# Designs tried in a protein design chat: VHH binders against q9y6x5. Part 62

Target 1, 379 residues: q9y6x5
Amino acid sequence: LPPKLLLVSFDGFRADYLKNYEFPHLQNFIKEGVLVEHVKNVFITKTFPNHYSIVTGLYEESHGIVANSMYDAVTKKHFSDSNDKDPFWWNEAVPIWVTNQLQENRSSAAAMWPGTDVPIHDTISSYFMNYNSSVSFEERLNNITMWLNNSNPPVTFATLYWEEPDASGHKYGPEDKENMSRVLKKIDDLIGDLVQRLKMLGLWENLNVIITSDHGMTQCSQDRLINLDSCIDHSYYTLIDLSPVAAILPKINRTEVYNKLKNCSPHMNVYLKEDIPNRFYYQHNDRIQPIILVADEGWTIVLNESSQKLGDHGYDNSLPSMHPFLAAHGPAFHKGYKHSTINIVDIYPMMCHILGLKPHPNNGTFGHTKCLLVDQWCI
Short names: E, the ipSAE of ESMFold2; O, the ipSAE of OpenDDE; V2, 0.75 times the mean of E and O plus 0.25 times the DockQ between their complexes.

## First folded at step 3 (VHH)

Design g2 (framework vhh_surovatamig_d1)
Fold by ESMFold2-Fast, scan of step 3:
Structure g2 (fold): chain B 379 residues (1-379), chain A 125 residues (1-125)
Amino acid sequence: as target 1 above (379 residues)
Amino acid sequence: EVQLVESGGGLVQPGGSLRLSCAASGFTFSDYAMSWVRQAPGKGLEWVATIKQSGSETDYVDSVKGRFTISRDNAKKSLYLQMNSLRAEDTAVYYCAAKYWRDTGWYEPTSFDYRGQGTLVTVSS
């Protein structure tokens, strides 16, 4: 039978939650599989960008999903105005489900993963669910497992996305141990349900399963606000994205806007596009605005208002609070192996290897994930 | 053309009640989480309440919990806010707002995909 892979994302699952809370079902999954303790995500550390990096192996400047809210300077299109269903936004890269369907004439299935309800290069996931946050984890799982068992050509790549613990992380903040304990226990129970369902359907022994996330979460506070309106009048710029990375499109001379912003707050770095640190790999795309503001960890950029968020993400990708983890189980993976760190872009070439696909050019390094795989040598 | 049109605002005495309505058009209403956000005179936007696509989950800012009820009718493409036990501090322009959700952003009222024209609620004696 051809190799099969299920890629599961729990949005906003900060890596160190694994050390601070009990996960009996996830720990049972890991003891017969592999754990990568930290995954260094791409900048900016936001949902849409990082989910697309996982499935393309590309930095945001290369795949074109550079934020959750975007403006394209060449076409003058706005992402928030177009919703995520305009293929224009997604066509700068080829995600793995498209490669899976085109190279090997196999099927792909998707339950809510960002981009899977959009035709990309005229190819949409063979089976998919239109995004709807009200659809239960159980219904998503039921559809994925049905498609894995009842498809021709066979479904060899499947994705499953869940909004927690991100939603609760924003509401309560990661330091709220009482509320986060409750939320994370529910997620662990969902992982238990996932494993049980796969075992009951006879899928478990022959299916490769990856459980990962797109980013972490850090604590915010009403005491850590940057009021952008105290820095610059709104008549000087158009705001494309706000916090914690603000994307500024100047209406006047760029240097004048930069000068009004650059010394406004000690808790915010202000970059002209060409001065954005090379380590971010966040410069070479028309959707990256002429001026980017990057708030320090735990600081929120606001427009003369309070912020009700107690947790947020989007910050510098070198911050451990922004890092998710990766756990995996299946015939391709070693048993009981722990690895310290990989880059989120490394997941794509590893998945291509497992599925026998030729990867499109990407920013990942297969060597970084070799120690996870039974058919590879590691050092 | 996307439109969100609020109605039902007005002048009410402290302790009174109002029901706000929002009529949506130009987008697939049932695909969006819907929220009420408000702006008091001279202040920024504040998130008040959210309801998910099917109406199965609701959330509220602490100051209105137990007093306000958010609801929706997907067949009628309408959003509602039942406001009870109104206080002077509830005086604001109330906007209905729509967000396509893959990430939690409803606590950031400036991050909504669509926002209406607003309806004024004045609570005074």
Scores: ipSAE 0.061, ipTM 0.571, lowest interface PAE 6.6, mean pLDDT 90

Design g20 (framework vhh_surovatamig_d1; at its last look DockQ between E and O 0.18; V2 from the best seeds 0.00; counts 0 for: pae E 11.2 > 2, placed apart)
Fold by ESMFold2-Fast, scan of step 3:
Structure g20 (fold): chain B 379 residues (1-379), chain A 125 residues (1-125)
Amino acid sequence: as target 1 above (379 residues)
Amino acid sequence: EVQLVESGGGLVQPGGSLRLSCAASGFTFSDYAMSWVRQAPGKGLEWVATIKQSGSETDYVDSVKGRFTISRDNAKKSLYLQMNSLRAEDTAVYYCAAKYYRDTGWYEPTAFDYRGQGTLVTVSS
């Protein structure tokens, strides 16, 4: 029987939530599986970029989804998370579901993972749901488990995406213990439902399940705003993306725009594209704009307006507040093992190994995840 | 062409009621979460209320909770805002707004993909 993998993402699940709140169902999952306490995500620490990094093993500059709002200087195309259906934006990489369908003549299934409702290299997930935030976790789970049991060729790779705790993290901020406790308890109950459903269907013992997230969350405040309009007039640039990483396309001399921005706020770093720190791996793509502004943790860039967000992400990927976790259970994984840190790009080659797929060239290191796997020697 | 056309604004006395409507065209209305955002004179945009694609889930800014009700009719491609117990502070231009995904946050007015031209609500005696 071919190995099967279900990859589950709870958007915006900050790693240290595991230490500050109780998750009885997730703890039972981990007890008989593995936990990676921190996953170092890619820059920028946003949903679309990091979800695509998980399934391609590539930095954003390499897979081409460099932000939730993008402009491609060569083709003059504009991207937003609402017009994400153009394959052009996704075609700079090959996600694992495409590899799964093309290398092994197997099926893939998807409940709303970013990119799965788009034909990429002329291949769309065999089964998928168009994005709709009103669709319940239960309906997504029902479709995924139906496809895992009732497909020919068999579904061997399945994805399940859920928008919480990201939405509530933005609304309340991660430091709102009362509201976040309620939200995180509901997520833990959904994990319990997931495990129970898989057990009832006879899938639990033979299915590899990964539960992870794309990024964390940090507390924002009306006292921590950077008003871009006080730095530079709108006539000098086109704004491609705003906060907490602003993408600036100059309408005048680039050096003049840079000089107006570079000393405007002590809570914002201003980079010419070629001066972006190498550690970000955020330079070598036409969709990265000539000037990038990076706000300090918890600071919001605004255009002479207030922000209603009490939490945000997108910040420096070295920040622990931006890190998710990874938990996994199944025949490929050890039981009761804890690991400290992996890179988010390492998930892809690990998943390829589990599924018996040849990975496309990627930025992950298989050796970083070897200690999680029963068929590998951790030395 | 994507169009969102608001109507129903006007002058109303404090404590009064108004119902705003928004007619959508040029996109698959049922695929989008719909919101009302407002801009008071001399202030920035403020998110007011959101209704998800199916109409089953709604969310409101605290200042209007219990007074405003957002609703939608997917068959008619229309969004509504029933505003009760209106206050002087509710005076604003009200915009109908559409969002396909929410990664940039429901509560950030710049996160909306489409926004109408607005309808003015003035609460004054």
Scores: ipSAE 0.374, ipTM 0.722, lowest interface PAE 4.1, mean pLDDT 91
Fold by ESMFold2, look of step 5:
Structure g20 (fold): chain B 379 residues (1-379), chain A 125 residues (1-125)
Amino acid sequence: as target 1 above (379 residues)
Amino acid sequence: EVQLVESGGGLVQPGGSLRLSCAASGFTFSDYAMSWVRQAPGKGLEWVATIKQSGSETDYVDSVKGRFTISRDNAKKSLYLQMNSLRAEDTAVYYCAAKYYRDTGWYEPTAFDYRGQGTLVTVSS
């Protein structure tokens, strides 16, 4: 019996939501399995980069998905909604579903996880849904469970992605208790539906399930805006990405652009690429622009005087507000064990271990997750 | 220099049609979600419709569903609003707006990075 793994992401699920809101279904899942209370994600704390870090075990500089918006100066390609399926962007790493489905008698399935509808190294997920945010969680779950039960060769690795609570976190902000309570209750209901579906289909006892997220969310405000147009003429640079980490491609001398920006706001750090803090592991890729602007937590970089963002992410990955959680249940995992923290890149080698796959070179450390697993001595 | 230039407004009878256009320049048009917003005399801004970067996803305020159609042409850097079955309540200045957005959610329909000067639509006999 080959081991099976379902990896689930609820986008933008901040770790401390677990303490501050009620999750009867998720808490029961945790009690029957394991919890990692805080997962330290990778900088920048954005959706595409962190989802790819989970499945590659690599820092963003190493896997090449360095932001949700990117520019390659040599090919003149822009990574955007219309161009995010170009394998060019994804080919700097090998995600776990590619490695998995190239094994004898194995396949992979995906319900909208970033990159799973792209032929990475000429290999696309064996079963997949093209991304479409209008597709319900129920339909995504139905497809994933159908593939887990009915495929030849069998699906041994599956992914499931859902846009909440990220979308509502942006809309309301994480501090809007009434609206976020409603949103998070809905998500807990979906987790209940997930578990119930797996039980009804006979999958629950023999399937490993990881429920995690890519990042958290912090409160924004109209009182915390950084007006970039007040500091520099837009004609002096090309804007590749805006907030909270702006990516600046100078059109004039780089030092002149830097000097115009460095005193723009006390609530924004301005880095030349070579001066980006080493702890970010965010320097050694051509897609990282010559100047980046990093707003302080809760500050928004804008091009005019107003913004209606109430919540955002992408900030410094040391911030607890940017950290997700990880919960897991299944035959590979202990019951009732809680662990304080891991790095998000540690998830990849753990998943490879569970599936019996040889990991590609990566930045994760298997030892950080061994206490979660029944086949390892935690000492 | 970023520019959004609306055109196609005017006076029209109730039940009539207009097509609004917005010509964009000075930014990578295909990287921006595009919206129409409107402001009736003496009122605040009201979101009307949005179209995502590729043109594959659209959304509308309930009061215009089935009557208005938003579209874009990324090669021409242009945004359009086909307005049919116009009503007196549609009288407003209509603005073309752009938002740099990579997440899957909407966080405020009237908060934009760029907005044009607007074009007046008057629905009256």
Scores: ipSAE 0.000, ipTM 0.357, lowest interface PAE 11.2, mean pLDDT 89
Fold by OpenDDE, look of step 5:
Structure g20 (fold): chain B 379 residues (1-379), chain A 125 residues (1-125)
Amino acid sequence: as target 1 above (379 residues)
Amino acid sequence: EVQLVESGGGLVQPGGSLRLSCAASGFTFSDYAMSWVRQAPGKGLEWVATIKQSGSETDYVDSVKGRFTISRDNAKKSLYLQMNSLRAEDTAVYYCAAKYYRDTGWYEPTAFDYRGQGTLVTVSS
């Protein structure tokens, strides 16, 4: 039987939640599998970019999903979470479900993972759900498991996406122990439901399951705001993305815009595109705007309006608060093994290995995940 | 053309009730989480309430919990806000707003995809 893999994402699950809260179901999952305690995600640390990095093994500049909101100056197209269906945005890379789908006697399934409801390279998952935040986890899980169990050609790769604890993190902030405890408890229960469902269907022993996330969450405050309007007039630029990484499209001379912004706040770094730090791997794409503003951790870029978010993400990917975790279980994985850290792009070559797929060129390092796999040696 | 048209605002005494309505057109209403936001005189925009696409899940700012009820009718492409036990501090222009939520949250009043022109609610003796 061909190997099968289910990739599950709980959006905004900060890695250190595992240390600060109780997760009996997830811990049991980990006990029977493997844990990577910290996953260094890609810059910017947002949902669409990082989810696409997971399934492509590429930095954002390479796969072309460089933010949740994008603008292409040549085509004049806009990308957003409500306007993400144009293959134009996704076709700069080949995600793993497409690679898998194009293999003989294989199919892919998806429950609301970013990009899965779009034909990429003229290929769309054989089974998928259009994104709808009102659809319950249970319904998503039921569809995924049905497809995994009953499809012909067999579904060998599936994705499952859930919006929590990200949404709650934004609302309450990650430091709200009372509310976040409740939210995280619910997440753990969902993991319990997932495991129970797989066991009930006889999938648990043969299915490889990865549970991960795209980014963490940092605490924000009304006392940590950067008001752009105090530095530059709205007429001088178009805002493509706002916080914590603002993408600026100048309407006047770029240098003038830069000069107005460069000293706007001691808690914000302003970069011309060519001066973006190399470590971000966030330069070599036309969809990256001429100027980017990067707020310090916990600071929020605003206009002449208030922000009610108490948590946010998108910051420097070196910050621990931005890091998710990865747990996995199945025949491909060891039992009871913990690993300190990997890069989020490392997940792709690992998944390709598990599925027996030839990976497209990517930025991941298979060697970083060898210790997780039973068929590999670990140094 | 996307339109959100609010109605139902007016003058009411403290302790009174109002029901706001929002008529949506020009987009797939059922695909969007809907929200009410408000702007009091001299203050910034404030998120008030959100209802998800199916109508089964709602959320409120703390100051209105127990007093306000958000609801929707997808067939009629309409959003509602039942406001009870109104207070002077509830005085504001109330806006209907739509968001195709994935990773932006519902709590940032400026982060909505669409927003109406608003209806004024004045709570005064």
Scores: ipSAE 0.236, ipTM 0.683, lowest interface PAE 2.2, mean pLDDT 94
OpenDDE, second read of step 4: ipSAE 0.231; ipTM 0.686
ESMFold2 (binder alone), look of step 5: mean pLDDT 83; pTM 0.841

Design g21 (framework vhh_surovatamig_d1)
Fold by ESMFold2-Fast, scan of step 3:
Structure g21 (fold): chain B 379 residues (1-379), chain A 125 residues (1-125)
Amino acid sequence: as target 1 above (379 residues)
Amino acid sequence: EVQLVESGGGLVQPGGSLRLSCAASGFTFSDYAMSWVRQAPGKGLEWVATIKQSGSETDYVDSVKGRFTISRDNAKKSLYLQMNSLRAEDTAVYYCAAKYYRDTGWYEPTYFDYRGQGTLVTVSS
């Protein structure tokens, strides 16, 4: 009987929320499972890039989803101008559901995880839902559990994505304890619903469940804005992505655009592509633009307009505010074990091990996660 | 080729009503959150209203709550803004705007994937 894994993401679930709010259902899950307190995500700390890194084990420069808005210098394609169903954007890597379907005679199921509604290397998740933010958590959970119980060949890998607390983090900011408390309480209740549904269906004892997230959230302010229009005229460049990492495609000489931007704000770093810090692993891809601007934590890049976001993410991945957590429960995992930190790219080889799959070449290190697993030695 | 074409602007008396329309083509309309943004003479761009992909959720700037209603018809690939109880301060060029954002991060008025050419609304005697 093959091992089964359900991977759940709550978008924008900052690790520090676990220290500042009560999560009775999540704490009960952790008590009989494992907790990784901080997951160091990949740069840029955005939804599409990090969700694809979780399921490929690759840095963004390697898997090709380098931002939520992209321009490819070689093919001249625009991601924002193209249907997100274009496999071109996703084909630089092989996500775990594709490997699951191709290496083993097994099925995959997906409720809204980024990329699962796209055929990648001519393979789409066996069961999937087209992305639609209005579909309830309960409907996503109903479909996933139905597919886990009623599939042939059996569903062994399933994903479930939920948009909160990211949406509320942007709207209220993470420092709004009243509103964030309400939002996080609802998420904890959804975790309780998830566990109860799996128990009722007889899945709980034999299913491995990972609950994680792609990034955190930091507080922004109308007092922390960087106005690009004060430094450079729009006629000199094309804007590919804006904030907090701006992707600049020069219309004139690259050095002239760089010189106009380099002293624009003390709260923004300006990099020529080849000067982007090596620690970001954000350089070697045609979708990374000739100049990138990186705002300091809590600063927003604008174009002679006011921002209404009170929270944001995308910032330096060394910042604890950008880090999510990982909790897991199931036959593959120890009970009551706590671990301090892993890299987000380490999740992929761990999941491949649990499912008995041979991982594609990746940037993760299996050794970093082996202490979580009952069939491994921590040495 | 992507197009957003606004219509329905014009001159109206204070307290009057107007309905703006936006016709979308060249992209999968139902995959995009849609917004109305405006720019008053001599002012910066101001976000007015957003509607999610399916039309199930809407949000408004405080100054228009209870007066304006955003709606969409995905089958017709059209966005609408019903403006009631219009005030002189509502005078602006109104733009239809589209944003693909899987991050459910709420509205950012400084960046859109696509924006139309605008339609002028003048509220005056």
Scores: ipSAE 0.000, ipTM 0.372, lowest interface PAE 11.0, mean pLDDT 89

